# VH-VL binders against Monomethylamine corrinoid protein 2 (mtmC2), part 38

Target 1, 218 residues: Monomethylamine corrinoid protein 2 (mtmC2), of Methanosarcina mazei (p58978)
Amino acid sequence: MTNTEIFNKLTNAIVTQDIAGCAKLTQEALDAGISPLDIITKGLSPGMKIIGDKFEAAEIFLPQIMMSGKAMSSAMEILTPELEKTKVEGEEGTGLAITFVAEGDIHDIGHRLVTTMLGANGFDILDLGVDVLNETVIEEAAKRKGQKIILVGSALMTTSMLGQKDLMDRLREENLRDSVKCMFGGAPVSDKWIDEIGADATAENAAEAAKVALNVMK
Key: E = the ipSAE of ESMFold2; O = the ipSAE of OpenDDE; V2 = 0.75 times the mean of E and O plus 0.25 times the DockQ between their complexes.

## First folded at step 18 (VH-VL; framework fv_erenumab)

Design B2 (from G6 with heavy chain A104T; at its last look DockQ between E and O 0.02; V2 from the best seeds 0.00; counts 0 for: pae E 2.4 > 2, placed apart)
Fold by OpenDDE, look of step 18:
Structure B2 (fold): chain C 218 residues (1-218), chain A 119 residues (1-119), chain B 110 residues (1-110)
Amino acid sequence: as target 1 above (218 residues)
Amino acid sequence: QVQLVESGGGVVQPGRSLRLSCAASGFTFRSYAMHWVRQAPGKGLEWVAVISFHGDYKYSVDSVKGRFTISRDNSKNTLFLQMNSLRAEDTAVYYCARYYDYSTAFDVWGQGTTVTVSS
Amino acid sequence: QSVLTQPPSVSAAPGQKVTISCSGSSSNIGKNYVYWYQQLPGTAPKLLIYDNNKRPSGIPDRFSGSKSGTSTTLGITGLQTGDEADYYCQAWDSSLSAWVFGGGTKLTVL
């Protein structure tokens, strides 16, 4: 199979919830010399996007999404160690990334990927997990006032995305907005949304997220 | 000891075919992807092709697509490069290399075999 | 015509330090690990640096690698006559989905 074919197969494995196949293809691609990042961005992520779109269109339901997530997770178990090896000892000063999934949202695939990529790029990581209250995020930011911090929030659903606005408002109310950088991502998140809520940045995928975060923290 | 040994090089006329072999020893051949890299006389290194550990994934540089085919026989611990429709610009030393992992890349190289395409 | 750009040649006297640069783009060095290979005259390439700055067993600490942005640098301290060789940088290129090498740098020990 060619590069295009292997990426398509990875995409299809996600779309069809082929967990074992996804892992096998991932290992094969990785062992052949394809970069972990390309495997993710050209193969796995496109599959997750398709799944997301289908869900929004009510063509698939929660069980399928969960199974696709498991397929993605199986691949990430293979890729994460490789990505972590590249932990460029962050130049002393990259900062702390506080990562979380918005309240009411338990989709953690993108979150996990972003967290992994941030860590691989030298960020210290505080992973708050999924279904995280804005208050929890605020508390953690407050505890670390004066530190170089970037809040990295993920939301897969429009409904959970709306909570990002509330978070930004509360950061301002608590006089924390200027002490933190704020980056949000997820399928529904757009540049327009980021501008609307006054956040600093967004990214289309986990790889971009790491790059954007680095730039924002400079 | 880990070793790769290329063979099959020679002098051929344009349009002819040649098959290169790379014999692996000292490691579990079937566990590694293998690559071909070539070097024209007095020039730099050029990546040519890759094959996955079980042979399902293959990819080659555009300049040799449709002419060169990479393959392997894991039972014989041998890597192959079938070169058809050879051109003068294919003249080079051809190296086989083991891809260890993403962190390490090409950690073992053969001594190379010389292919000369001339009229 | 190489995707990665290296100076064609560098030279220095024994005992001195030399650096060899390798410049790429966001699609290769910017996103991926960099590797360096040493090729002694009449021999096959040998892995010199992997994962941007790591040395394989047997490679002396005189050899170092560093990466910044879309560029990488090979450093050689305490230059020895035996270091006279061609040096190649390497990276995966995400746009091409292929491995790419620099054009190579000939190091002459004066």
Scores: ipSAE 0.674, ipTM 0.888, lowest interface PAE 0.7, mean pLDDT 93
Fold by ESMFold2, look of step 18:
Structure B2 (fold): chain C 218 residues (1-218), chain A 119 residues (1-119), chain B 110 residues (1-110)
Amino acid sequence: as target 1 above (218 residues)
Amino acid sequence: QVQLVESGGGVVQPGRSLRLSCAASGFTFRSYAMHWVRQAPGKGLEWVAVISFHGDYKYSVDSVKGRFTISRDNSKNTLFLQMNSLRAEDTAVYYCARYYDYSTAFDVWGQGTTVTVSS
Amino acid sequence: QSVLTQPPSVSAAPGQKVTISCSGSSSNIGKNYVYWYQQLPGTAPKLLIYDNNKRPSGIPDRFSGSKSGTSTTLGITGLQTGDEADYYCQAWDSSLSAWVFGGGTKLTVL
């Protein structure tokens, strides 16, 4: 199989909830010399985007997105050790990444991947987990006023994305906006949205997210 | 101590309603999808319904669609099953079950609550 | 009948080995990971095997799981009287959009 055929099969395994096939294809891709990053960005992540779009459009329902998430998680269990081999030691001035999934969002796969890539690129990590209230993010940022901080939030769905505006508004209300950098990602997040809410950046995928975060923190 | 405790079972006539509750403790309830699974007397296990972390998304097995509604109150760490238009075949022990994120299935179960639908 | 097929019962003496089979289809076991649950008399089910062949903490290695094609097998060695229980296989079924269980196998330790 060509690399394009492998990527298409990985994408299809995610969108059809073929958990066993996804894990098998991931290992086959590694054995064929395809980098973990390419497997993720060209095969797996496109599948999760398709699934997110279908879920938002009510073409699939909760069990299907949960099982697509399991397929992705199974692949990431194989890939995460290989990604950690590329870890870069952090510089004193790199900063702290506070990572979280917005309130009401049911996905954590993208969150774990972004958190892993940020740590691999030298950030100190405070991982708040999933279903994180904006109040919690504000509290953690306030505790660390004066530190070099980037807030990294993700959303799979439009409703979770709208909480990003609320977070930015509350950061301004609490006089914390200038104390932190803010990056948001996820399928519904666009450059226009980032501009509208007054955040600092977005990225298309986890590898780009780490590079964008480093650039923003300069 | 991670624990799930069901309540609200009882004996009712066909066509009536019951509401089951499941109290969660010892873990961050709002971070888990939750399920109901039932077991008819002397029979095997049957999955009934699932609800997402925040409660915005729900799905039920076809045999109870339109009759049963799963819900949750994350501020009270409580899962619910509203059971309407009960039928004799709904007679079972009802378990609530925790589903850990995307990594493993049904890792914590309650002790169950018994629903008997009988004339 | 049950989407996943298990024998109704198996039996063996203490110290012996037993296997419990579970057969499904390409829409469930063939595509998805399988799980096994132990249900002691009068109690709730307990997770025994997850993701085909992994054991949760506290489950001894005399319990094992395997999967081949559209079938899965639970193996139990060194049988103890306390292993007497009902055992259920479970998987997601993509055609039914449901978590499906086998009909259960009653293990009797003579």
Scores: ipSAE 0.496, ipTM 0.803, lowest interface PAE 2.4, mean pLDDT 85
ESMFold2 (binder alone), look of step 18: mean pLDDT 92; pTM 0.931

Design B3 (from G6 with heavy chain F53Y A104S; at its last look DockQ between E and O 0.90; V2 from the best seeds 0.00; counts 0 for: pae E 2.5 > 2)
Fold by OpenDDE, look of step 18:
Structure B3 (fold): chain C 218 residues (1-218), chain A 119 residues (1-119), chain B 110 residues (1-110)
Amino acid sequence: as target 1 above (218 residues)
Amino acid sequence: QVQLVESGGGVVQPGRSLRLSCAASGFTFRSYAMHWVRQAPGKGLEWVAVISYHGDYKYSVDSVKGRFTISRDNSKNTLFLQMNSLRAEDTAVYYCARYYDYSSAFDVWGQGTTVTVSS
Amino acid sequence: QSVLTQPPSVSAAPGQKVTISCSGSSSNIGKNYVYWYQQLPGTAPKLLIYDNNKRPSGIPDRFSGSKSGTSTTLGITGLQTGDEADYYCQAWDSSLSAWVFGGGTKLTVL
């Protein structure tokens, strides 16, 4: 089986909520020498994007999203140990990544993936979890004023994405904006949006997110 | 302590309506998708409906579509099931259940409320 | 009638091992994780096994799950009188787009 075929099958496994198949294919891909990053970026993530798009188009419903997420999670259980093997020891100055999923968003897979990748690239991690209120993010940022911090927010839906603007406004109101870096990601998030809300960066996927975060924190 | 408590069950005639409630406590209610599952007398479990964290998205089993509506009020930590056009086959104990995202399982259940539809 | 098939009943003496089978299809157990629930008499179901073979906190290791193909098995070792209950398997069905349960198995401790 070619790498492309494996990637397509992974994508399809996510889209069709084949959890067992997704896990199996993930292992097979690893066994075939495909890097965890490629498995994620070329196989799994494309599937989740399709699922997100279909959901927004009302072509699939909440349970399918949830099960696709489970399929993704199953794959990540396999991949996470592999990613950890390449973990770079954090240097003093890499910084703390505070990761979270926007309020009302039902998708935490991207968040988990980004969190994993950030950790693997030397960031200290404070994972606030899912359905995180902007106020919670503000509080955590305030507690750590003066530290090298990057806020990493995920939103897969347009509706949850809008909350990012509010967060940025709140950071400014609380005089915290200059003390933190702000990166947001998710299917609806664009460079234009980042510019509009005054955030620092975005990334198309978890692998890129880690790279971008490193650059932003330099 | 994490707890779910159902209420609103009763005896009704076919074609009537009933509204069930599920009061949640001991956890951040808004952070969990919630489900309804029912069990007919002496029978097995049947999934009924699911609602997302903030109620934006809902889905139900085909047998109740158009008749049952799941909803929630996060400010009151309460899950609802509006049941219209009730049928005899809707007779069951109705459980609310919390959906744990990491396990994708129903990890917390209420004690159930009984709905009896009979002429 | 249930999408997943379980034996209606099993029985064993205290201290013995019992297994409860659950048979499905490629669209449910074949593709997706299996969950098991214990329902003691007159009570609500309780999560027993998730993701085929994982135990939630508080569930003793006497309980185990395994999956093969389109079937799954719940194992209970060191059977206790308190294990007398109904047991249900569950899985997501990709074809039906619904969570489906087995018909339940009544375990009697002799």
Scores: ipSAE 0.556, ipTM 0.811, lowest interface PAE 1.0, mean pLDDT 92
Fold by ESMFold2, look of step 18:
Structure B3 (fold): chain C 218 residues (1-218), chain A 119 residues (1-119), chain B 110 residues (1-110)
Amino acid sequence: as target 1 above (218 residues)
Amino acid sequence: QVQLVESGGGVVQPGRSLRLSCAASGFTFRSYAMHWVRQAPGKGLEWVAVISYHGDYKYSVDSVKGRFTISRDNSKNTLFLQMNSLRAEDTAVYYCARYYDYSSAFDVWGQGTTVTVSS
Amino acid sequence: QSVLTQPPSVSAAPGQKVTISCSGSSSNIGKNYVYWYQQLPGTAPKLLIYDNNKRPSGIPDRFSGSKSGTSTTLGITGLQTGDEADYYCQAWDSSLSAWVFGGGTKLTVL
């Protein structure tokens, strides 16, 4: 089976909530020599984008997006150890990454991948988890004023993304904007949005996110 | 320490309404999707409804769709099930259940509240 | 009739081993992971097994789960009288867009 056929099947497994099939196809892709990153960016993530768009448009409902998320998570359980094999020991001054999924979001799929890749690239990690209030992010940043901090937020849906502007506004109001770098990712986040809210960066995928974060923290 | 406590069950006639409550304590309620699951006398478990973290999204099994409404008040750590147009086949013990995304499992259950629909 | 099929009852003596089967279809067990719950008499269900064969903290390793095709099995070794309960398998069903349970298996420890 060609790489394109494997990627299409992975995408379809996400879209149709084929959890066991997604895990099996992920392992088959690894066995065929396809890189973990290609499996994610060309097969799995396009499926999650399709599901996120359909959920936002009310074409599918809560159970389906929850189970598509499980399919993605089952694949990530297979892929995360493979990604960790390329870990680079962090150098002094890399910084602390505070990772979180925005308030109101019910999925943590991209969050776990980004957190793993940041740790693999030498960042210290403070993982706040999912459904994180902007106030909590502000509090953790304020506690550590003076440290090298990057805030890394993920969103799956446009509605979760809008809270990113509120976070940036609160950072300015609390006189913390200059104390941190801010990076936001996820399927709906664009360069235009990043510029609009005054954040520092975005990335297309988790591996790029780690590289962009390193560059931003220079 | 983590606890869910249901209330609001009782004996009612067909066509009437009940509102069930589920009080949560010992955990950050707003961080979890919540479910209702029921168990008819002498029968197995049946999933009824799910609600997202902030209540923006909800879904119910076909047999209760249009009659039951799941809701939550995160400021009071309380989950609700509004049950309208009750039928005899709705007779059951109703459990609220916490859904943990990592395990994708119903990892915490209340002790249940009994609803009996009888004329 | 339950979407997932379990035997109504099983029994064994203390210290023995028992298995509880659960049969489904390609739209549930075949596509999805399986979960097991224990319901002690007069109490709420408790999670025993998630993602086919994983145990939550506090569940002893004498409880095990396995899955093959569209079927799953809960294994219990070193039976204790406190294991007397109803046991339910559970999975997501992609065709029904619902979480579905087996009809339950009553375990008697004699």
Scores: ipSAE 0.489, ipTM 0.805, lowest interface PAE 2.5, mean pLDDT 86
ESMFold2 (binder alone), look of step 18: mean pLDDT 94; pTM 0.945

Design B4 (from G6 with light chain A91S A98G; at its last look DockQ between E and O 0.80; V2 from the best seeds 0.66)
Fold by OpenDDE, look of step 18:
Structure B4 (fold): chain C 218 residues (1-218), chain A 119 residues (1-119), chain B 110 residues (1-110)
Amino acid sequence: as target 1 above (218 residues)
Amino acid sequence: QVQLVESGGGVVQPGRSLRLSCAASGFTFRSYAMHWVRQAPGKGLEWVAVISFHGDYKYSVDSVKGRFTISRDNSKNTLFLQMNSLRAEDTAVYYCARYYDYSAAFDVWGQGTTVTVSS
Amino acid sequence: QSVLTQPPSVSAAPGQKVTISCSGSSSNIGKNYVYWYQQLPGTAPKLLIYDNNKRPSGIPDRFSGSKSGTSTTLGITGLQTGDEADYYCQSWDSSLSGWVFGGGTKLTVL
């Protein structure tokens, strides 16, 4: 089986909520020498994107999203240990990544992936989880004023993405904006959006997010 | 202590409506998807409906679509099931259940509330 | 009729091992994880096994799950009188787009 075929099968496993198949294919991909990063970026993530698009188009429903998420999670259980093996110890200056999913967003897979990748690239991690209020993010930033911090927010829906603007406004209002770096990601998030809200960066996927974060924190 | 407590059950005639409630405590209610599962007398379990964190997304089993509506009030830590056009086959103990997203399991259940539809 | 098939009843003496089978299809157990629930008489179901073979906190290792193909099995060793209950298997069905349960198995401790 070619790598492309493996990736397509992974994508399809996510799209069809084949949880067992997804896990199995993930292991097979690893056994075939495919990097965890490629498995995620070329196989699993494309599947989740399709699921997100279908959901927004009302072609699938909430349970399918949930179960596709489970399929992704099953794959990540396999991949996470492998990613950790390549973990680069952060220099004392890498910093703390505070990761979270925007309020009202039911999609935490991207968040989990990004969090994992950030950790693997040497960031200390404070994972605030899902359905996180902007106030919570602000409070955490305030508590750690003076530390090297990057806020990493995920939003898969346009509606949840809009909350990012509010967060940025509140950070400015609280005089915290200059004390933190701000990175946002998700399907609807664009460079234009980042510029509009005055954030520092975005990334197309979890792997890129880690690299972008490193650069932003330099 | 994590707890779910159902209420609102009773005896009703076919065609009538009933609203069930589920009070949650001991956990961050708004951070969990919630489900309703029912069990007819002497029968097995049947999934009924699911609702997302803030109630933006809902889904129900086909047999109750158009009749049952799942909702929630996170400010009151309460899950609801509005049941309209009730049928005899809707007779069951109705459980609310917390959905643990990492395990994709119903990891917390209420004690159930009994709904009886009879002429 | 339940989408997943379980024996209606099983029985054994204290201290013995029992197994409860659950049979499905390629669209549910064949593709997706299996979950098991214990329902003691007059009580609500309790999660017993998740992801085929994992135990939640508080569930003793006497309980085990295994999956093969389109079937799964719950194993109970060192059977105790307190294990007398109904047991349900559960999975996601991709074709139905819904969570599905077995018909339940009544375990009697002799």
Scores: ipSAE 0.616, ipTM 0.846, lowest interface PAE 0.8, mean pLDDT 92
Fold by ESMFold2, look of step 18:
Structure B4 (fold): chain C 218 residues (1-218), chain A 119 residues (1-119), chain B 110 residues (1-110)
Amino acid sequence: as target 1 above (218 residues)
Amino acid sequence: QVQLVESGGGVVQPGRSLRLSCAASGFTFRSYAMHWVRQAPGKGLEWVAVISFHGDYKYSVDSVKGRFTISRDNSKNTLFLQMNSLRAEDTAVYYCARYYDYSAAFDVWGQGTTVTVSS
Amino acid sequence: QSVLTQPPSVSAAPGQKVTISCSGSSSNIGKNYVYWYQQLPGTAPKLLIYDNNKRPSGIPDRFSGSKSGTSTTLGITGLQTGDEADYYCQSWDSSLSGWVFGGGTKLTVL
């Protein structure tokens, strides 16, 4: 079976909530020599995008998107150890990515992709998870004065976007703004919003997010 | 200690309504999807409904769709099930259950509250 | 009738091994992971097995799970009187778009 056929089957497994099939196909792709990053970016991520679009269009409902998320998590359980084998180690490292979801139920389906992609591209990871208060993010940044840090936050709702402004205001108020880089993503987040709040970057998808983060940290 | 405690069960006539509550403690309630699962007398378990972290999204099994509404108040750490147009077939013990999305498992259950629908 | 099929009962003596079967279809067990719950008399269900064969912390290794095709099996070794309970298999069903359970198996320890 060609790589394209494998990627299409991975995408379909996500879209149809074929959880056992997704895990099996992921292992088969690894055994065939396909890189973990290609499995994610060419097979799994396209499936999550399709399912997100269907959810927004009310073609599927909460149970299906939850179980597509489980299919993704099952694949990531296999891929994460393999991604760690490609990680670059050293004191001069890429930096620490502090990843978090501030608000919203759907945020989680993209959050793990972004976190995984950052780790695969050489970042050390501190994953704060979901429903993270700005105060927690500030505390973690303050603890690590002088380190190369990028804060990576996700939002699906306009109310979550207001939290991004509050975080930037708090970073400036605490004299931490110059200590960190700040990247925000999610459906409501635009380049204009990033400029308005004084953050550093946004990206269209998880794979781009890792590349943008690397560039910001240069 | 992680705990879920259901309440609001009782005996009610067909066609009437009941509201169940589930009080959560010992964990960050707003970070979990929550479910209702029921068990008719002498029968197995039946999934009833699910609600997302912030309550933006909900889904109920077809047999109760349009009659039962799951909801939550994260400020009070409380899950609810509004049951309208009750039928004899709705007679059951109703459990609330916490859902851990990484395992996709019902990893914490309450002790249940009994609903009896009878004339 | 339950979507997943289990035998209504099984029994064995203390110290013995038992297995509890659960049968489904391609839309549930065939595509998805299987979960097992123990319900002791008068209590809430408790998670025993998740993702086919994994145990939560605190569940002894004498409980095991396996899956083949559209069927799954819960194994219990070193049977104890305290294991007397109802046992439910569970999966997600893509055709029904819902979480589905077996009818339960009553384990009696004689």
Scores: ipSAE 0.614, ipTM 0.872, lowest interface PAE 1.7, mean pLDDT 86
ESMFold2 (binder alone), look of step 18: mean pLDDT 94; pTM 0.949

